# Miniprotein binders against p40896, part 15

Target 1, 331 residues: p40896
Amino acid sequence: MLMPKSVALLRIRYTLEAALARGFTTVRDCGGAEGFLKAEIRQGSLNGPRLITCGHAISQTGGHGDLRSGALPASAFDSCSCHFGQVGVVADGVPECYKAAREEFRRGADFIKIMGGGGVASPTDKISNKQFCDDEIKALVDVANSYHTYVTAHAYTAEAIQNCIKLGVKGIEHGNLLDERTAELMAELGCYLTPTLVTYKVMGSDQFSAFLGPENSRKNTEVLYKGIDAMKIAQKKKVKICFGSDLLGPLYGYQTQEFRIRGKVQTTQEILLSATVTPAEMNGLGDKLGQIKPGFIADLLMMKSNPLDDITILDEPESNILFVMKEGRIY
Below, E stands for the ipSAE of ESMFold2; O stands for the ipSAE of OpenDDE; V2 stands for 0.75 times the mean of E and O plus 0.25 times the DockQ between their complexes.

## First folded at step 10 (miniprotein)

Design u22
Fold by ESMFold2-Fast, scan of step 10:
Structure u22 (fold): chain B 331 residues (1-331), chain A 80 residues (1-80)
Amino acid sequence: as target 1 above (331 residues)
Amino acid sequence: GSKVRITIYVLSPEARELAEKIKEALKELAKELGAKVTVEIRVENGIIKLEVTVDSPEAEKLAEEILLLLFELLLELSEE
């Protein structure tokens, strides 16, 4: 992100309030949100979801999080997984990786996000490129483990995913080119997959496709369909699946459309579990969040109609949410 | 309008026991409020589906009171 920090902070306020109104009581930020924003929400200075943050996404030189490496003009779009503040930092070699991860925890991070492979937001197709060497990934995992948390990786290809999870990476963001063998390994190792299909659908629409150009538009469409196939493979192999959108900047408002897209491959119950129980477990909060149960935090949605009968009603929160309760307060 | 149907999802490994307590609390609430309240509770795979239909000129307000009662019940159960 190349916008001034003060403008980014003002936009964050609107984005967080809107996310809560759409029914998200907890949100995991995969790059750019500063840790102390959690305190502002807790104190009531900001109305918004509870935040779980990673600080900066950690990238190698020339990797997906290195905006110097071939990013398109800032006026086109943001190449980060989240659109809050400065999204990435660069670290090369084991010592720099140790330092970068420790710095993010010093800044209040709850987990570590790394770029384990290439991305869509590039003029050259780098999705297939593995990023970081094994020792670098191992160093990042070692730091996360010492803080009793996890590393999650941006990765699309079977090669990048297998490399990350074999080195102790716990989460994979996207995973659109997942194969059956890789899904089996993810299930065996207890890894989590967070598909983000809505971002590709929205970017491929007539409204936004002009920002990608023809080559990136083709790549975007291919990645969407392959992502749907990847989810079928992950379901078949019983991979733990979380809910995510990975929407950039002004597209964050479309985050609820992910429920409809998931309905192509998951049951309504599986989708609801992926948005509640499973991500709570991933983040060490399985005993506090994701269930309405004695001893749990009182985050509740009261719905006018039943999402188990039709998951797409979650795409229309204004029509279908009567009340949002977060920590016992009605919003 | 004068009639509101609300659906509450409770994800719990102790779904059966919690569903019975919710059902009993809602019977008492309906009696106290004098409103026509229909309650249907289903438990499937650790998910409690609670459907409450409130038939009253103040149905929206009563729906909020039902949510607050559910929250109070959950707090009370945590003490056990």
Scores: ipSAE 0.000, ipTM 0.246, lowest interface PAE 15.9, mean pLDDT 72

Design u23
Fold by ESMFold2-Fast, scan of step 10:
Structure u23 (fold): chain B 331 residues (1-331), chain A 80 residues (1-80)
Amino acid sequence: as target 1 above (331 residues)
Amino acid sequence: GSKVRITIYVLSPEARELAEKIKEALKELAKELGAKVTVEIRVENGIIKLEVTVDSPEAEKLAEEILMLLFELLYELLEE
């Protein structure tokens, strides 16, 4: 059943307001947030973080963003099988990829998200499947370049990551099955990695693992197991690392647990840079956001104690954040 | 610009009571600064949204002073 758009909008509003309360003044959405939300926040009619959006993630038929079961006809999405906050659209072949990317920019997207490999949540793909052909990825990158922005790709495996970044993809989401050769190439090409370790921890818990089903539980266990090791490899090879959680809908409330999980692999300084300076640079905002400097937009948190001494205080924002300032003036 | 806006968000289980204290403190601050300062406070879902608007030919310079005083005031009100 389709969720009424009014109900979905209220839920998204609460999620965005809660993100501010948890200390996030800017959020990059990798699928589902519509450009009108960004405009409402900018104008002050909606309370929330500054949004950087991709619109819908673009997937091939049978890829990670194609949420149709194998039993559904090819026209399922065309038959109004859409939900508010639907994360994916399907495009096959160079012309459809051009059209899909241009449509997302028409709707207010800041960047393009593609599915470069398989994943845990899609019904018809394998985690090891490389997705899109080279010409399709080139088309998507060409459109993003014409808008002076980037493509980021969902990808887990070394093969999928290497294929995407060699074709001009700038960012990789997840990367849990990354190897040393792939990390070296990412560093050489100046690519960004956004690990999402908390997602696998939460989905692997007793509360949620039963809902994945046996095939998806197996996929989840594989990516969870490798996630910490992938982070160590990326750090060693000096890959540019951003902060992310990849938690959707009701799970968004667990996003701050990522700070604690990252603390097993990264220093507190590295974690804070991955949540501030590095993502600002990725999004062309390195001269405006992520630092407290003259001429920068003044987003800051006032804390009861120093997160450099204990990163886990960011997991308990209600107890540890005194207030959040967004878009103040500092000289 | 002749106008500068400062927006602060505070999460509190006693948001309504805290918002009134902030409002009273900011009225006194605005008089002390001698500038045209407008304060708007909204409380929704346990979150206080505080907007301080400075309307002056020297708004950018005054905003620095107001921001520092606002930090001091909020720290004092929010500390345990």
Scores: ipSAE 0.247, ipTM 0.698, lowest interface PAE 3.1, mean pLDDT 75

Design u24
Fold by ESMFold2-Fast, scan of step 10:
Structure u24 (fold): chain B 331 residues (1-331), chain A 80 residues (1-80)
Amino acid sequence: as target 1 above (331 residues)
Amino acid sequence: GSKVRITIYVLSPEARELAEKIKEALKELAKELGAKVTVEIRVENGIIKLEVTVDSPEAEKLAEEILKLLFELLKELLKE
């Protein structure tokens, strides 16, 4: 965030190459990646995973994606899904929401990301703040539907989640304060949940906890444990769960730790499905990706040992990955 | 050094049919490499476990070649 675009592009190259080396053949970016990167990867000008992008996350004024606070927060710890470059744009009122969503599609977005609620580390909002009015969310969903795709929302609270999904939002990022009623509604509506537990785990580690300060450290730990409980609730209610990390910049290297964290809450089979079949289905690629099946794209990961026996081997890619194949090419 | 064991895991809903095709492809691979190559296949719940043992003075280099050739064979099997 707030980096010169040229420097951000150089860092994008590194993060994309590293993500592929860690075993990710497809990556969904929830804010900041430019659409043109997909063409460069497809053409072979850039090595990296297949990209699914939203462009900029769309935020209301004073919402989670509005970074006009007068000061740069600790960029390594702030924001949802800042894997590449700048994260957000601001839109208020129905006409601006239509224009913002259409602009992201014009720039090559595959889906729309909105800030449906407040964040833990936002400079101007609180996690309890519901964001956007119903008509604004409807406008964003209407545009996404016209492009035959979806809206996903950053949201933590049951109130924010329910408001978004009742208005047609398909995906929820984080969902750490989800309750049983909300999970039941998500399952009923066929919504997807992408928990991002590793970001809170990493920020709370000895290596980084000193930078948060006492209040933020306490908040971070609370949000981590609530997120673990939310995952248990979501699984009990059969919500469709995808894999995500919400890490940015230098912290992106820790993305594979999410496999280890998930291993305490999900079965190995559930984790593997959440990283393959389920996200492929969410993104309209269920007939092309996520399975080793005749007619599917040849994206394969060759491991030294069985992740079904020990999911944590995916958190040690340098030691355990023999080869990564993407579209039939070994990387 | 002289012996390398490679274990390959493949997630596939058509595990039985795919395992037979992989076995045939690996038999051809063993002939091409001229090394002592042993292949064992186990299939459980749609997961194919391939155990390839390479016995050769250059086992480490041959293991890399075997893995590359196996990936190319898997690519061809998926295209069908």
Scores: ipSAE 0.000, ipTM 0.342, lowest interface PAE 10.6, mean pLDDT 76

Design u25 (at its last look DockQ between E and O 0.76; V2 from the best seeds 0.00; counts 0 for: pae E 11.1 > 1.5, pTM E .378 < .8, SAP 73.223 > 70)
Fold by ESMFold2, look of step 11:
Structure u25 (fold): chain B 331 residues (1-331), chain A 80 residues (1-80)
Amino acid sequence: as target 1 above (331 residues)
Amino acid sequence: GSKVRITIYVLSPEARELAEKIKEALKELAKELGAKVTVEIRVENGIIKLEVTVDSPEAEKLAEEILKLLFELIKELMEE
């Protein structure tokens, strides 16, 4: 994030409280949320969802997690240490990748996020880019394995996805341009896909299109049209699918629209499982979260209507959620 | 008297035993409060439906308290 740390901290509090109120009792953050936020939420000094964090997303120079303008010198990234919620860090080469991943775990990360391909919002890359060399990805995976957790990767294209998962990456974020062969490989390797279709719909709307520059607007349009088709392929090939929104800054309030978009591809039961059981499994919490059973953590929603009859009520949380319980406490 | 109907949907079909314990506890609480409260449990399309009907002059206030007690009861039962 490019705003002053004091402003970012105020916005993070609001964002976390709002997400909990919308029914998200656990959130996995793939860049920007630092580990100390988890402690504040657990202590009760900050109301919000349970956080699963990576700290910073790890990127190559000029990659998706490198948000520096091309006009800035390489050292500009290092000089802005006062900005809270900086989404990415840069690491080039195997030793830097080891260090970057270890630093995130030292700071409280639960998993490692990497940029395996180009992005929409980043200034100096293309969606078609495959990012990191194989030895760099393997190094990041090796560190995550030594901490008994996983690496998840931002990737859009079939080539970037296949390269990541063959090297041991467990999850793929977005995946808008995957093909049938890639989906088959993901299912074979037991990998997880987290599509985030709402962010491309919202960022491409007339209301928010100015948020993107001209090149980023073109990138966004490309992934928007392909995303639904990719989800259909993944569902047909029985890829493990998780729920995600990947909304940036002021767009965060639109996250529940992902439920509505998923209704075009998944059954209501599949959507609900993708937001509960499947992500709990991915994060090693399948025996504690995601279900209503004795011995599970009491994370519950009380709804006015049945989401199996109409999934869109989850996109209207203000009128359809009566109460949110997290760890037995009503919020 | 006023009547308020509140329908609660439990998304896990494996929670049937928990829902029955909740129904029994709510009936017992309703007797203590002297309010006419009915609780019905149905399984529809693989989801458990818990329907709570409050028939009382203060039905909306009691319904809100019943919902809070329901959540606290679920919390207690899950700790077992």
Scores: ipSAE 0.000, ipTM 0.348, lowest interface PAE 11.1, mean pLDDT 73
Fold by ESMFold2-Fast, scan of step 10:
Structure u25 (fold): chain B 331 residues (1-331), chain A 80 residues (1-80)
Amino acid sequence: as target 1 above (331 residues)
Amino acid sequence: GSKVRITIYVLSPEARELAEKIKEALKELAKELGAKVTVEIRVENGIIKLEVTVDSPEAEKLAEEILKLLFELIKELMEE
């Protein structure tokens, strides 16, 4: 008997258990994780990090989350909304944007993810393309505000970032082409930046670059080159920085390499805060998570060595983590 | 071997207050285990440094038990 869903569930289970074992007690998923997974982890049916999810990333037609090839007619859209890998949905115009955001919250989303600019992996966009009009972004932000949460946007360029944050977007994913003026505005507006440098390093390696193809490999090189400079600018301007990897499927195991990459541009204390306090604050959990303090949830790592002396020990969890505790349970 | 030393770091904004509570709990544990266990606690810049030395044929096992008890203590302090 064929049971493809059982195979997919086993792979998800493995990925989640492995992430927890690598020291991640909470993970924010920026597209693809179903809301039901949160309940299964909470109930103990799946071992893994606490999940914060957005459901599908919301994209305009032809934007970064539109995974249809240019050869498909518009009518050939996946109308079931299950989508490939459940990563993205397409919405155009204010009414569709309201409906798409509300549907994600109905399905258990904690926040809204939008594609505010072009990227590496989508087939029909440029990194420089600003995506969505202002009224569409306002609609998405209005829905998120009504649920007392936020919108975060995939965006690389200063233009795309400024457009999003001026319209009330709270978070920016990637931001590899950030400039000083944009970083100042982000700091002034209290916005969060989540750099994902490891994804470009891993995808640009000989082993994995074949998955991108020639044009996307060129895009990848451009954003990798600028990513370290963007981090320096963000630190200098005191932008609130979170920790992320943007790694998919088989690449998820490389997520801890981000600690090593960040060590070239941030202090160890800045990196640790970006992986604990700052993301907890962004997600409305600053009074519950990210600190060893009375009244907080007991998520703890016990380490053999001090990560403040050497952040790269977090890139070697098997050798350096003695115990992982999540909600008072040792794993 | 029969003697194991483990160094553990805990980062906390309330490190001094937490270290005093940990110290008291570990004194009680040390009374139960006798001279088999020595624990030194140092606090600087919001970091608690714990040095656990276990002198016993079961040194690795006792050190692991102490670490689990420390985790439970921190859990209790946080969940208050």
Scores: ipSAE 0.162, ipTM 0.605, lowest interface PAE 4.5, mean pLDDT 77
Fold by OpenDDE base, look of step 11:
Structure u25 (fold): chain B 331 residues (1-331), chain A 80 residues (1-80)
Amino acid sequence: as target 1 above (331 residues)
Amino acid sequence: GSKVRITIYVLSPEARELAEKIKEALKELAKELGAKVTVEIRVENGIIKLEVTVDSPEAEKLAEEILKLLFELIKELMEE
């Protein structure tokens, strides 16, 4: 859902505070959050989780990050500043990829997000599309490497995933259509998978049936039922797995439901690791975040019950979390 | 007097070492509060379970204070 930047800024405070109250002390944004938000949180002008951001997701023309109507020529959008608040930017060819990645870093990105395959919510692509040429992905990876960070890719299919990770992409978002071979390769290369099962569940529910148009609804259905199987495969092959939700706008409130969904395929311990240690390691913070020990940042949850006994207690933070501490401060 | 029991869970890979430090800190805290505070600590599978019982006419109020103090103590242990 596209909204004016001004309106988004008015809502961001509530969204950030709510995420923190749900127990998330660090959040990685994979498209849309601007770098200035990190400064505001650090300064205390905003209360929220620590943010790790990529800025805009980088996409090819007609890719998952290109939300322009296919009915209009590109020239129809040239004068429109309406894209400045969007999730993605468009870059075609090696020079544009270099520029796009460098611009995100200039504006404070911690990593790069790319659209490596088709998506559910985009109007002009298919899930089966492989996005970017090899030289474009390599260009983006090379830039990220020069900043000593990683590229993560939106990718559903085995083909798209393999293509990305063979070229040095270190993260895969979603991965709902991965196979055993792909999972083995991910594990071998040390690639991180971030499943986001809750977003498909919510969007496919009766309550939000109108959220997606007919075509996007079809695509959503395709990946919804495969996501759980992908998780089983990934877990079996010992892929490094991070916690994720990929919820938009008013759907952010459902982010904790990912715990319940994952409980079907992961042990409670595995789920907790995916929400603490593993993502900290992925983001180069494994020596400071994700554990309670001397020398680590004091990000703590005080809870009434042991989540190892029942992971679903984390889906009811209002009842089960007594206190949230971030960087030694209780919120 | 009223009796209040508080249960706190700390998930840490270094739970055993932390548990001993927490126990010592809680003993000191109990002395400072002047309340009858009983502390039981169990460590299992990297989880510290703290059971604190407060016996005082103001047990509920004291319990809240104890929770905050415990949180701060854990914070201090982490930031050493």
Scores: ipSAE 0.212, ipTM 0.685, lowest interface PAE 1.3, mean pLDDT 87
ESMFold2 (binder alone), look of step 11: mean pLDDT 72; pTM 0.605

Design u26
Fold by ESMFold2-Fast, scan of step 10:
Structure u26 (fold): chain B 331 residues (1-331), chain A 80 residues (1-80)
Amino acid sequence: as target 1 above (331 residues)
Amino acid sequence: GSKVRITIYVLSPEARELAEKIKEALKELAKELGAKVTVEIRVENGFIKLEVTVDSPEAEKLAEEILKLLFELLKELSEE
């Protein structure tokens, strides 16, 4: 019993230390990382990126966060507790949504994550399924507003995205099937989009797609091929775009490949702002993080070469990073 | 007998004052160490680009010392 616990703690430490070594001084967790991990990093008991957490992703019954069926690979369930987005709580109806959101804040959440539509990894839903009714989303947004923060939603389709943002949801995770009208509305409402293109590329490879099963592999292929087009639309319409990967467990090491994928759609400056200034602003930290100037927290990445000349050097961190500084400490 | 180039990006037009302070500290250090250190500051696509070129027989070792100094200076200046 002691040894399994020790092994789990070592895996958590490795995952977080490795993420920091890859150049990530702050990471936003969209489900699974609890507030205690954030506290341990702040206290120096655990080395890793500064964590911004939502606790559990909140899902309706049968929604994307309802994991009561074994569709995911065994490795996804048995791996490190640092898996992002794989642990959810179920809430149905306005009272349960209020209680679920308040419970996440009680446990130290910085924001609320909801499942606004279907996905590829959940056992029973379809990508096209709209999730939660309007009153449930309003309840979740109301709680987040009361805590002076935001709700972000997992959503792929134009319908699911528009429904969420019209009800006050601030962020959209993925957004692989958005259209021009949806992107215009997102820009108008000041919403943030966090594309996660690398997860579909990795999960769609021959090595990993076999473990998803045929239905989930088909879903994965659909969102992968649409993701680049969605990204182009969002960029054209001036949507605020953040950096993300949505990778689980042992696949987390592939997160830097997202820089390379983004290079096909965004300029190097746009990518760097998406990984620094824009997410800091989204999380109410624009006056503390994402820039090098007096009064800001001393988070800094030193490279052997200029990422503005070649963004793909960020996808080769071991060869190209000289030093990572977080809060004035070199790692 | 080699050259080493260090590039730093400062993500704000308002951070030009910070970049100038770093530039002056590096010039002072170069004078003290007797090394040829050239510092160039440019604004490029909304970033302030700071390039430090070290031209010295001990360039690699000196570059490591300069990087450590830069981290210490950034820590001091960002905390203030």
Scores: ipSAE 0.000, ipTM 0.293, lowest interface PAE 12.6, mean pLDDT 75

Design u27
Fold by ESMFold2-Fast, scan of step 10:
Structure u27 (fold): chain B 331 residues (1-331), chain A 80 residues (1-80)
Amino acid sequence: as target 1 above (331 residues)
Amino acid sequence: GSKVRITIYVLSPEARELAEKIKEALKELAKELGAKVTVEIRVRDGLIKLEVTVDSPEAEKLAEEILKLLFELLKELSEE
């Protein structure tokens, strides 16, 4: 599905304004948000959270970010886009990986997102398929290091996670099939995990299961049941945990349900830290964001009720948010 | 009623220093408003629990003003 750029920009505005109203003053986008949106938000042309972007997620041919069907020629266009534009680009071999990562930084990316393993939504890969060779991952990490930032990888399986982090990847998105050994390694290497449990809950509901189709529904079911267990393992092994939803387009409205799901495995304080301090630290902003402290940016959320007593009130933002302040301005 | 309680939670690694600044600002505010304002601050690790009790015939209006001023104070303390 292709969307005209002008229509996509109008929809982006609504989505960003709604996210801010739900209490998110900073959002990290892992594919599809263009760098120019950061400037528009900074200038006040768009009301929304501060954006931390990667541009396009970088995928190998036939990997999770390659949305072409097996019947399409190699020259075929990327037919899948979110309302933020194209989600991914394809790069094979070390030179193409260098070029792809450098192109994202040229366009204003803050970090690099790669597809380190298979997924649910891509048409030609399997969850168990290895993505990229080691030299390709190392090339992407080398570029990110030269920009004093990081690579984060989409990965579900222990094998994919271990391959990525041993090669210098700093973050893992999802991690639903994480095991204890891999979690120990993540903690030892100082890696970050961003679970996205709400996406599997929403997509696994009767309302949305028909959308995925039989093959993708099977993939979704596989990762859903393991997600809670993986989260428990990560907490037990003291992996640094961030907050995410991985929700696309109209499903962004379910974003706050992640707080409720996390309440099954994290304390309320741990959840709040995973949504503030820890992601700020991951993104090199630990001295500017995520804390109420002299010299920090004035991003403040004031609640009518105490989220430390009941985290689920963050899943009722309209009823419970008194004020949202971003950079000293009340929204 | 004539008595209103406001409870604020603040997460900060400089919780002790921040709590003292908040307490001092609220004492000045109480003096300015001529209202009986009681401030209880509890700090544990990086968490501040601030309880402000306003005892006045205009308690609800004054509590709203105190909340606004506290929000502006937190903004000022977090900005460069």
Scores: ipSAE 0.005, ipTM 0.397, lowest interface PAE 10.2, mean pLDDT 76

Design u28
Fold by ESMFold2-Fast, scan of step 10:
Structure u28 (fold): chain B 331 residues (1-331), chain A 80 residues (1-80)
Amino acid sequence: as target 1 above (331 residues)
Amino acid sequence: GSKVRITIYVLSPEARELAEKIKEALKELAKELGAKVTVEIRVTNGWIKLEVTVDSPEAEKLAEEILKLLFELLKELSEE
């Protein structure tokens, strides 16, 4: 369903205010956040997390981000992305990739998002399909490097991940089928992994299992557990790990469950670093965000209890957060 | 009851220096309020655990004032 822009704005406003109230002072949008939202938050006209944006995710023709083929209206309303339009743009060949990446920076992007492989959950996605040729990925990386930023890729398989990172891609989103060799290479190259396990957990819950049907529910559960195993491998090999949810539409309210899932494979200190210091470093803000020290932006979360003793208290923000401070202002 | 305990956790590379500044500020606040305020600060691996216990008939209101002052202190340190 297409929504009037004014109605979509009210919904996005609620989502942003709620995310801030849940303790998120900064959110990285991996497709489609409009520049006016980022500007309004910066100016203080809209309450919400600071937004780090990529504009459109760049996809090859017929790739994961080419929404011309079988796109559902619901896929345009990504709850983790504060946008009203297209999440992806299509580019083929080196010249189109250069142009597409430059266009995203012209529109105010902070980094570049690409589709480096197919999806794992959908029957229409081919898990084994590597996307983009090497020259196209190199072109996208070259543009990002010229802006002193990075490319991050949607990728699930060891093959897709290795292909991307060998060509200079800095970040991997999801990575549910990561293996030990690939994790070793990621650690060697200083790459970042952003797992999004909560998406699979929420969709597989009793509340939503009827929506998927029995076959898709089993597949969704399999992808979740493969992702948990991938996280264990990444932790063992000391891959830099960031916090992410990748939740769609009304499911965004469940984003804090990711802390609980991570608690099964990471220490509480590792999880907290993955939500503060590590993503700040990834986004070139390690000297401004994620720590309390002179010269840093005053983004603070005050808790009733110690998340170092029990990370799951972050999955109960209404009961456990006393105050959220963003840029010195209490919310 | 008359006692309220506030526990705050902070990650900082300058954790020991920051902890000392917070401790001194809270000592001054305790003097001003005339209330029995106990402060325990532990620093481990760049993490600060700040535990403040307020023992007063108005413990909840005093705890709120202490929290507001802690936010102002953290803001001041970040601005610097």
Scores: ipSAE 0.010, ipTM 0.346, lowest interface PAE 9.8, mean pLDDT 75

